# Designs tried in a protein design chat: VHH binders against Flagellar brake protein YcgR (ycgR). Part 44

Target 1, 263 residues: Flagellar brake protein YcgR (ycgR), of Thauera aminoaromatica (c4kar8)
Amino acid sequence: MAELSTPSPASPAPLDGGRGDELEKFTLRGARQILQLLQDLITHRGLITAHTGGGHSFMTAVLKVDEERGRVVLDPSPDPQANRRALAAPRLTCVTQLDGIRIQFPLVGLGEGQDKGRPALFAPLPAEMLRLQRREFYRLQVPLAHELSCLLKAEDLARKPVEVSARVIDIGAGGVAVVVPTGAAEFVIGGTLPACRLALPDGEPIELDLEVRNLNRQTQRNGTEQLRVGLRFAALPRAADTRIQRYIFKTERALNAKARGGL

## First folded at step 1 (VHH)

Design ya3 (from ya1 with D98E E100F W101D G102S S103W D104T L105G F106P; framework vhh_7yz9_2)
Fold by OpenDDE, second read of step 2:
Structure ya3 (fold): chain B 263 residues (1-263), chain A 119 residues (1-119)
Amino acid sequence: as target 1 above (263 residues)
Amino acid sequence: QWQLVESGGGLVQAGGSLRLSCTASGFTFSSYAMGWYRQTAGNEREWVAFITSGGSTTYADSVKGRFTISRDNAKNTVYLQMNSLKPEDTAVYYCAAEYFDSWTGPDYWGQGTPVTVSS
């Protein structure tokens, strides 16, 4: 009687390793990092949407981090039913934003109690926090004072090559939005603009290829019509990418500092 | 109860175009990222296009330059404009909603709409 070794159920194929790896890059697991991020949320009075499942959520905030007890203190909902759902939930999914970065973290083991005589919710510190800086999709609004420009190599209506200096209004890791005068050039969605030059404040212009992704005609308050062009970076060199990222990071920091009342 | 209803699928000749629609109900559509997936018989469901709640779009390499995803929040609808269709685009197309926009996977799925591209 040959014991037919029931083939061990094939471990579910690892979810496409690339997405997991990408998410891992944005996942904080270090205790110090988690504590710092929670403290930052406290400092900024960040409102948190806590999801209890079933499409239910309530607004909360981190009130305190108790490092000694390894717990986080949350503001309870003014809705008793929401608090009951939270306490009954096996897991809370907390979602917030800090400095334009989406933050997500799970809380498990929620309890109720009092903090300094006030009702509060308590949970163990999260084991992980996700900071979703979708660098690819984030668009920094360029301060007017920076006067970023992009020299576009395009064609006119007669298909003659023209160079158009365009003001950059937003920039991200994946591309730029620019404003051009109406009639300056003919743009086709999906079309490539080769050998364009992006001017950053930190040095020489970056030569790059751009793909037209969006066209939006806007009438200004003064009645002047402008064309907003969304452009994707096509085959961006690594060095250029680094410069763009550095610019974005530096500018974001500066804007955030100003927003916080920094000089 | 939440619902995603796909429409616009059908038979089209190679090189032709189709526009798929997915209408959402039962949840705050504007807060969700929306995606299109497709599945062929015997294969795993593959991602096609994605649009965030903020309107940022991304595409699979296989459809890049041919497909366009868009959304109308007033109509609770996401669209997939498919141009230059190829026989290899033949599949059941599914609409999906993801609340957290974390790319961890959809929260809601439609029932699918079939697309057949004839050679």
Scores: ipSAE 0.006, ipTM 0.253, lowest interface PAE 10.9, mean pLDDT 84
Fold by ESMFold2-Fast, scan of step 1:
Structure ya3 (fold): chain B 263 residues (1-263), chain A 119 residues (1-119)
Amino acid sequence: as target 1 above (263 residues)
Amino acid sequence: QWQLVESGGGLVQAGGSLRLSCTASGFTFSSYAMGWYRQTAGNEREWVAFITSGGSTTYADSVKGRFTISRDNAKNTVYLQMNSLKPEDTAVYYCAAEYFDSWTGPDYWGQGTPVTVSS
């Protein structure tokens, strides 16, 4: 019920909406800065989660910035329902990362049409973008090759205990975001999952209590739907914190080395 | 403490016009997007119009071409100009303030102002 009726943040490092005034120092409002950031997202092929409200989102990307017409061109979803939800929404809340820095921006006035003969979504350039450069907001996008998983202690539709192996898609100091198979378990925002097990490449699984912070049904670029769950570390022992930070720093360094080699 | 105070509601004949105002205090108004929502008895609140901190606007299909949202940052006020009113526009109208990082919807809500459109 919470999945369909409660709006959810994109990741387990969510910003508190009631703290919006505190975020002003991280907000870009200059036209040149906004254009440059959008171009950087194109250059780095950044995937964007576009939230349409009601716990729904879809995966998109900025295909182009049309400075002459003052608009961005977005990759539409292959799912017609996701596109209809987006077009009906008062705004899209777009969330992405660039070099581990969380970037968020609104798109208002979404329309559909064609770009070079292909279906596209269009929106006016955002007047503001949030760029969270602080280390505490950093989220590592977990490489698929690492096969990071978290064994969740949850409940099924009948409220019976169930164990679900979930793929970890991002990780930070405060929590993880995971992908859960459709129908495998039920989650409630604010609910606690005790004694979950996070499997890192370098040792024994870490036993953690996790709090559900957000739920999001995301339509992927191939048209399939995923349930994404943002989970906060409710109690994190120092040893576990050290191992998680070590994994993040080691992986970040390796990714930076590969990116530099690709220059 | 934050506050949103709506005014301008009332009774109007079909085809008439009303202008709603909403004055904000207790937060940095110019940094927030502002919206107008409406609610009829037995139904959930639906959005009507939205204006970003940068001045971009969007409208629900049911009001497009008839309603205009605008803002005056010097007065911390958002407006909804309602033209060509129809009986189905009868509702309680709420203004709302939303920072664009919000995932729960609006951060702040007004108390609502009733609008009745008679035939």
Scores: ipSAE 0.101, ipTM 0.536, lowest interface PAE 5.9, mean pLDDT 82

Design ya4 (from ya1 with A97T D98G Y99D E100Y W101E G102W S103L D104P L105S F106Y; framework vhh_7yz9_2)
Fold by ESMFold2-Fast, scan of step 1:
Structure ya4 (fold): chain B 263 residues (1-263), chain A 119 residues (1-119)
Amino acid sequence: as target 1 above (263 residues)
Amino acid sequence: QWQLVESGGGLVQAGGSLRLSCTASGFTFSSYAMGWYRQTAGNEREWVAFITSGGSTTYADSVKGRFTISRDNAKNTVYLQMNSLKPEDTAVYYCATGDYEWLPSYDYWGQGTPVTVSS
């Protein structure tokens, strides 16, 4: 026990719940996918913000990919201080955008040298790249004061139709997450809930079909159980899409204004 | 090309046990969460169990205490140990990559492995 020596375990840190799982599905780890994405950044002249830590960053670009040596060639900063900071950093976090999609990747082992007689920075190819579809990734946390609800058309244990009013806890371009009391209805992943009604603060409820994407049991602090249900918008009409996007935009702006002015 | 191959299904008496396996290829298995789903005749696919890349597990209420999900990253395989089987567990069982929050396209589902539990 205390007097016995054991080998040190080598285990990776666990993923950060649902956020870790969300980020993981957008992480590219295939060598061919990584090479293609880096080549796309070169072709489209993508500018990269490289964060060196300590609140410092500089603007760079991928000049070429050296597949034989397994490395990228980067444009150095015109600021010698920025280049020195980058070379001293244990890791660069590179952030860019391609066709409206956020791309993020680490670079470790940065070096300096010359490429065809011109100054250049070199780094090994990243083992992973994050490619975020912003419209699918972004979720607005619905303010409790908005009392957003969705009337779900579901089935009970006997497969008899039931209607359940569920509170909307988050909303995005592709769907909503709702909470219902455990046992209020049966949900099947991949199942379709037809003609559900989403109540926004303005206008009439939006009638739409929802596909069940995820289920998670949540115990409230008072000991009651709630079921969190993730629902995808199926065949969303353009008018409904416009209303949902408008709600998201207006609410985000209002929340940002309160955060800026209230604190 | 992502591939998932399920195996281990069959006919079993109520109260019996089966161990399902799902072998993955074409992606870095150890980096992805894995789930088991089942589909009965006339119904959509139902989530059964989930395991993260770090090894944390979650289960549907209908199978808690009876089923155990596990993984072997060296073999690119996820397992479902099914104990105390009931006739209501009769279904075709599928594995999928990712998490139960965003189901992958059907290109990333296996062919499934059928399980029949006789009363």
Scores: ipSAE 0.000, ipTM 0.127, lowest interface PAE 15.2, mean pLDDT 75
Fold by OpenDDE, second read of step 3:
Structure ya4 (fold): chain B 263 residues (1-263), chain A 119 residues (1-119)
Amino acid sequence: as target 1 above (263 residues)
Amino acid sequence: QWQLVESGGGLVQAGGSLRLSCTASGFTFSSYAMGWYRQTAGNEREWVAFITSGGSTTYADSVKGRFTISRDNAKNTVYLQMNSLKPEDTAVYYCATGDYEWLPSYDYWGQGTPVTVSS
């Protein structure tokens, strides 16, 4: 009865990506977070590019997470040579994207075997996963049903303070786009709108300063003119940022579920 | 490196006042919102107040009318004036900011300053 020596958890190989110190803030090290992210990859059938070094890579997917054994199961390459390279590599660098977010994680200690009678690659769970999303580039299109609004504190043509309730049409970590009636206020690109209020569905409005970044006049089908205003969050409290991120995440998940035929 | 250092905590009697300070370094202070949070043993950290880069303030309902957050950009310092303190305000208070450009968000925290309000 050969005691299967539980391979000692190999020290996580550092992610060779960019300036080491800057990447730490994007690195997930929590076991629960890692498991969740891997599960998400499974759920979404995310294709993974596995780099074996020397400029070689193959396409794979996470098939299963075995929490009991602390291992991840990968789909082997149809190319036997690629699998040999993977097994011989000291480190497998896995790169994928989920919902526009780049995910990178190292796997070490790869082995081959069978999972439910099918060939599979096995590796210990990654000790870390890098999740990179450029916040400024991601914009969630706000569902009409959510009725997000932003109370803008602006000035009219006479420089009189006015409050304009604007519908939020898209939202990202870096800002919002809103629509306002033409002539409701004067906006200047680069101008700051102080003490605005962003209304999210989950609680009280968030007070924040907004910077005008873009102005686009739009004519509606009915002939009415609207102004689309792109606004940057000048500064966000941590709590506000967390709420916004949570809203985006939750909404994206719901939209994706709906798109997949999920009620 | 982003650093936040809180000070001003201590023991105070109910109804008393304290002023907390948080000095920031390693980033352009004036460009970021600052927040105060508090945490009691065994509980989650809760936000208390925040101030935008433009000086707009927001308060938790529990401290509204009693606490005032302010900032001095020239000193890279955010303050929390706490008046009419209650025993329920006893907590470790943390100053916080963050770089919100990338997800997941990374938040910067101070080491915290303890506030004890005695009945």
Scores: ipSAE 0.007, ipTM 0.221, lowest interface PAE 11.4, mean pLDDT 84

Design ya5 (framework vhh_7yz9_2)
Fold by ESMFold2-Fast, scan of step 1:
Structure ya5 (fold): chain B 263 residues (1-263), chain A 118 residues (1-118)
Amino acid sequence: as target 1 above (263 residues)
Amino acid sequence: QWQLVESGGGLVQAGGSLRLSCTASGFTFSSYAMGWYRQTAGNEREWVAFITSGGSTTYADSVKGRFTISRDNAKNTVYLQMNSLKPEDTAVYYCAKYDEFGSLYDYWGQGTPVTVSS
């Protein structure tokens, strides 16, 4: 019997449906609530990671909700292989966030076609959407302008020590998700990376130990593939925890102010 | 409305150089990451280069070491300096605007064609 996946604190990884009782109060099942949430993702240009299984995912977005036909229209990947994997998958698990709140939903019956002459993927509206209003599941998407990086102390395929500068794509109370160039280092789930250096704005890099929690080969909307590594803070000094939380809150506040003050 | 206008393409001999420009209007250019894509007949668009608002750059393996992306925020312009051009670089080149998180917007400029003769 196949076991269900468990949640990762360090990446936008799917949550296990077997935690149903704990998650039920965060599950939206009303058609109007689902339509409104999908529309909010469109208006806020919500980045969606669509997991197709086997450690594969691709970056997409909801382009349109076709209420008349009961469908969502998704941005296809420029990589034909990612689209083929998605179409072959019995289910896509879509993970995103809106205003710091984690959102997860399944799509079943994915098809391909065209919307206004453009290639598109479409699926029936999801019957449920998970909206987790709990701080421990919050992940701040790191703005590219912040150029946040983490210097990882890892090993290559020959177990030789290497240092890899990885871009931080999201950060939360329990860890970070980073992008690593393919082939730069070998990662083992459960492995520890000692004395890594997290560069935050306003101060010296934070030295900390990281545990590898998940690995995901994600196809970006530009068609390139990147290795995304979810990393847990294994041992976090109080001062480091304070600086990380301050960065998260300050950035969240600035992003919210920009969104509310925008046109 | 925001706009992107590409220029600088043309016919060049193999081994030659071209500099493409993309002038932006209708948004705060200095706040956004920018990129270059290219498309050949019968193929999907291929990513070429990326530059953050802070100036950090990333390149596709096929152009690394030959192409340089740069920006001039005072002129609202992103550039692609193309050196050691090869016939396989022949394509229409497009400028792209990214959101704060590195996601592409749906809208593209007109493109600027580049033809590299053998």
Scores: ipSAE 0.000, ipTM 0.273, lowest interface PAE 12.6, mean pLDDT 80

Design ya6 (framework vhh_7yz9_2)
Fold by ESMFold2-Fast, scan of step 1:
Structure ya6 (fold): chain B 263 residues (1-263), chain A 118 residues (1-118)
Amino acid sequence: as target 1 above (263 residues)
Amino acid sequence: QWQLVESGGGLVQAGGSLRLSCTASGFTFSSYAMGWYRQTAGNEREWVAFITSGGSTTYADSVKGRFTISRDNAKNTVYLQMNSLKPEDTAVYYCAAPEWYDTLGEYWGQGTPVTVSS
């Protein structure tokens, strides 16, 4: 708990720790609510980014919830180093989404073993889960089919200007998360990337200034590493805000319609 | 899974009263804050009233002193008592748990229309 009690400013954090008072109203503590939410994650999505500290994370999924034993079973990373970091961490911070609602929960006491003869990670059920549904916390998981991209104006390792076309993986009212190959550019938390270009499916790219808010080296399920960069809209004109919100709402409707019409 | 069913809307004269009800199922109602929202044609949904799991209430300025939100945990029901109704209260009224507010289609009730004539 010590690591999360004294967070490093250089380490990316899933949420601002100073928001504890605001987040309390979104915190689920009922055992039935927690069990139901974990079961919903299995049923609808299951994909979780588990933050192990030091700016590292890996992709996992809930394989099952064992209510009688009071534990959750997770899919281990194909990268043994990611699993070692997870097992050594005092706490994992798990972040996922269910129908665009941000869900975040801690896991403490992570162990390894087998489930039905297959390698697995397990932990006691979390005592609490955050479900963040307010518009300012809402993040749309961008469908791969949309090929949403953001052209970033950054610097390489030699501090020379480079342009990096980054895939947008989520988008909200306050910013975007993008993914780039590790080493494609250097990013500094708190640094500003001027005149970046966000390409939405219709219309001209939106030119905007982005502030780097978090960095996370993510081990993918296939074992490759990529850099996830969280970017805040430093100043967003009303017209751009309207276009982004329109994209989010239209995409949510389309995804909801597909889910309902899946038969 | 999660279901919210609103009732009690209708046509009333200005100055009149209505009581709306919303019955919840599929989740531990007593552990959730509940809210009432309303939407007029061409406008976004606006928050009207909020009640915490512990029973504390908060109201939008436009309805404060006229509307009262309450809950019955034994019945999994939240209520909105609307007094001194004005034509500008005309809207479709929706029930929602705040944790489900921004999900499309699944965690909102279907709404109950309220028309206040002058």
Scores: ipSAE 0.000, ipTM 0.100, lowest interface PAE 17.4, mean pLDDT 77
Fold by OpenDDE, second read of step 3:
Structure ya6 (fold): chain B 263 residues (1-263), chain A 118 residues (1-118)
Amino acid sequence: as target 1 above (263 residues)
Amino acid sequence: QWQLVESGGGLVQAGGSLRLSCTASGFTFSSYAMGWYRQTAGNEREWVAFITSGGSTTYADSVKGRFTISRDNAKNTVYLQMNSLKPEDTAVYYCAAPEWYDTLGEYWGQGTPVTVSS
């Protein structure tokens, strides 16, 4: 009668993701909330991408939450090799979306078994779940009439400081996308542009630091090349965040009203 | 500044109904899921219901079939319709984004007290 030593719940390793401080705001650790989110995934039959490391992943789903046993039941992959990788992995990173909200959670201590006579994967309940609100992904398309601009402090190809006035094409809580003429400046992904100025319609420009996150060259219909630059707010004062949020909300409301035939 | 203001609490008899409101300001309300939580003296705050930005709702088992969460994005308001109230529902009710459940301090409102008498 081998006493199956209940493995001590290993403290879940922090979720691999962005700067630790920001992620904490979106990390759920409450047991009830975790259970509820898992149940919601079941209810909505949400597909989950399970990452096993080494660039490998497989599709799964939460089949059951066993609160009494403190475990989650997952649908195994139809690929036996994927299941083997999952079982061998020290940590499974699960990623899914529910109503446009990205959900990420780690599972540790994965085991294989049967649920109601069907093969299943079992893991202890996650100790934390990262739930990213739509805010993290939502980008308001800036109306052309608003003419939002951002003064970028960048460098040219000779590493000489240059200022580039860029049109803002979309804005979210986390950053902006801008368009600049090709060759106006050199941008490096991961690079920081300090002391930039974002101009909103409601007041003085906001001074902020921007991080380059994405670069996309676009050819316009007229043959002109433009560079789309995705920028993250690297350091945003609270007051500035409020202004940005207000602008987004007000603009969305106006657009929706217009779409509904309102003035 | 982000602000949440709960209202609508009060004294009600068992079997009665209340409608709580939470008005949000200082952020893009429509971009966030919102939830209701409740706390009794000496106990941890527990989730009651939440509604996603897309309008999907979830309820704690203790309130299923009795409570209804809804939202009006135009008013930046989330509601909790509470029917068939029980003495066990007596608590201070708070609203927050689910991500803020474990966050103490600036992101939580003052709450609205609900007392259900037998």
Scores: ipSAE 0.000, ipTM 0.206, lowest interface PAE 15.3, mean pLDDT 83

Design ya7 (from ya1 with D98S Y99D E100L W101Y G102Y S103E D104G L105W F106P; framework vhh_7yz9_2)
Fold by OpenDDE, second read of step 3:
Structure ya7 (fold): chain B 263 residues (1-263), chain A 119 residues (1-119)
Amino acid sequence: as target 1 above (263 residues)
Amino acid sequence: QWQLVESGGGLVQAGGSLRLSCTASGFTFSSYAMGWYRQTAGNEREWVAFITSGGSTTYADSVKGRFTISRDNAKNTVYLQMNSLKPEDTAVYYCAASDLYYEGWPDYWGQGTPVTVSS
């Protein structure tokens, strides 16, 4: 049975370089928080993919957290070669999911031993754990009945400032996808669009900076070409985030109610 | 089941060229952004090039002007044309697929293809 080596997580594209700050929001560094999360993983018997580098990985689980010794106990692979790779690796990257939340954490200083007479892997407690909530990646398809729009401040081919009114087609906590006419502006992946305005149904437009993350040209059935632009919220005020989340939640609830025949 | 299969790696002299290919199956290729990454022994996997579903490209500074990423949606294949190769380009090259927003780790990875550039 060819061990499907789960690919080692690679660093995101440098366009994510601004993600350092964003990732910080999701990074747990508190000892208590880390311990709690590890305990939660134990309680839920969460399977962990441990990446050893070179495209190699094995399945493991946290068996125990030894707070006194400041170490985590992992279930070794049934494959001795995987364990050897793990022990030889300068860093073990552990990836798992708990309650739909992606969890990632590094382990360094891996050793082998026995826990209660059973083979086990040992590592110092991770210094940090990353929790990526799915909610941040969830994209609500904006109902056609909702006229969400985003005023984009961009540049044309001549680098002249232009304002483009774009229809929002999906929205999440991390950004929006919009549709613009082809040629309306020049967009560059990784480029920032400053002082844009997102219009939500519940009040005044939100002013925000947007980062271009994706560009997709689409030909409509009528032959018209449109540009889909994926945009990340580069600097979202807390109040704006709350409004966006509220909108998403309310809309999802309404859609679900409708789907259940309640409306 | 989804699959990414890289090919085209090998040994090349400094200043030479290689073309890597990655063929995708088991998912809607045209809806995914594709990327190339590389990894050397003992180091983290680093991003090399990215192409959106719409064909927009971006490159790491280390390869800019030398490498070209392209895709053929009809063939479910992404390519990496590597020119003016340097010894520092020696690595295992991995193909990856990401959703439209590239807001995280790639969803799918290939097994990698080794590239060795000899001085």
Scores: ipSAE 0.015, ipTM 0.281, lowest interface PAE 7.6, mean pLDDT 83
Fold by ESMFold2-Fast, scan of step 1:
Parts: C-alpha cells; sequence; structure tokens
Structure ya7 (fold): chain B 263 residues (1-263), chain A 119 residues (1-119)
C-alpha cells in the first residue's frame, strides 16, 4: 500500500555554498538546465535504463519534451509486461550516460497515451536530475564489435561449479555489467565469484574476483528479456586497473573521434 | 568515520510487529539511497526493502504488503516497519547505504540487528 500511495518528497533546497550533500553539487534543479539536458538526450539518441523496482527495468528513450504540458514523452517497451510494471511503479529511476557522464533522474506519475497517434508513456518533467562528473561513475558502453567477454566462475542450480562466458555490456573503474544466458548460473547479491577472467582486446585475460552488486531482468527494445548482472571488482591489482583504464580511455577516444567524423 | 547504528530488533511472536531504525553519521544521508537486507546462517545476504534519496520505495516479493520502509532526512534515520511477521522472517537485518541506485551491493553497512520470530 505504501509503495503506490507515497509519492517522492519535494527536492531539497538549492545548494548553499556546497554545504554538505556530496551529490547536491551534481544536482540540476533549474528548469532551463533540465530541459536542455533532456533535449541533449534526444539529440544524441541516448538509451535510458528505466528501473521499475523489484529487479526489473526496460530500455527506453526520451522522444520529446512537451514544455507546454510540462511533460516528458518516453518510448514504450514493445513488451506489454514491462509497460505494466512501469505504470504500476511508484517511481521510475532513469539512468543513462551522455559523453561519459552518468545522468540519473526520477519520474513520478507515469501515464500512458498517444503522441501524434503513436503509443507513448508520459511523465511530468523531473524536478531534479543528477549529472555525475566523476571518473568513478563513468561507464563505457562496450562496442558490440569488441566482443568483450568475462568468463565467470559461478554455480548452477544444483550448486555445482560452472564456467559461463558472459558478454560485457559496460565497464567502469569499479566493475562491469554482463549479460548472462538464461539458466546458465545462479547469482546471489553479495556473492563472490572468484578467479573470473576478463578478456580485453589486448593481452592475456585479467583474473579478477568479482562481487555480485545487482541483478536485473531488462526488457530490450526488441521486446526480449535478458539477465543483466552488475559485478564489482572486489580486489583490483594495480596492473589490472591500469589495463582496464587504458582500454576505457582508448575506446572512448576512438568513439569520440568517430562522432567528430573519424578524426 | 561513517557509521550506521541499528536498533529495534528482538524476539517477537508470529503475527506481531517490530520497527527497525538505522541512524547514519559521517556521510550526507539525504544524498544516499537506503536499504534493508537480511541474512540467515549459511546463506548470502538478501535484499528486503529500498528507499531512494527522493523517497521512492521498492520491496522484495516476500515482504511486500507487510513491511514499510521510510526515512527522515532531518534525523538521518531510515526505518523498517515490519508487520504480520512470520517465522521465515527470522534473520539478522542489516541497514545499508548506496550512493547511486536502489539495487546492488551497498557501499556502507551497519553491524546488523537480530530478529527472531517464534511460532
Amino acid sequence: as target 1 above (263 residues)
Amino acid sequence: QWQLVESGGGLVQAGGSLRLSCTASGFTFSSYAMGWYRQTAGNEREWVAFITSGGSTTYADSVKGRFTISRDNAKNTVYLQMNSLKPEDTAVYYCAASDLYYEGWPDYWGQGTPVTVSS
């Protein structure tokens, strides 16, 4: 009962000289700033992971901002179940990345309807958006062409050791997110996967202990569902950290050069 | 210098209620998402309830409709109201703080408070 009947409280007061809140200096509350950031997400065709709670999310995008009605218009999922979960959620937590900067914002009061005769999800404009400009929050979306994988040392449904090759979908200073084939292994939040092997394009695979941080069944743009596992580097040797950062920076530069016309 | 101090655990009969409290210090509480996790002996820690910095709540299916998470930013405190308790709710309950999203392994942990539900 409390989930749906309790809306998010009003945003905290604006910053007073950087007085304490660590994330407050990264919080945008100006209407113009919020509108500009949402327009930037539209311009760059930014994919958004909308978390609906209970370990569920779906891929969406901002289709437009309706300033006159004070609404953001979102791309609905082709999976009706994902849309039902979103509409039933007391709040969506939207997470995306723009130019290496993590962006996170809440949407409250999600509704469904039509935009120019097409199905759409609507929400009031967010009162605040987080724009996190720290290296620790940066997540490189791994190019499909890189075929980046991590060999996970996990357990199957019978608690027998199993090795699962998982595709790495994003990577940052603190960990990786991977896609795991359905039924391939069991994961427990807080569980440790020892001696996993991260295969970067250059050199030998990196041996890492990984900690399960999150589990999420994500409905893709094509309506299919996949299990996404967030994995934290439990103990990252300096040499491994250097190689991972080198891969991230090199790939980011290549992607930026391509966006500028292959410079 | 960060701390999460839990209170309110104890022994209760099935069908009873308990309210857990967790008071935070040493970090900016209002910027953090707060959660409750529980652990039984020999098992991994499992998520129970989560509240974002903005006040949105989510619950594990096993506790939905029975437990309520709330926060008081002025007191740097997160609460878990547990109603209609079942013997299967017996566990050590942990308060936790995460800086970015409502899911995943937290950055800060309390020491845990035991809850025993007798049948």
Scores: ipSAE 0.000, ipTM 0.161, lowest interface PAE 14.4, mean pLDDT 79

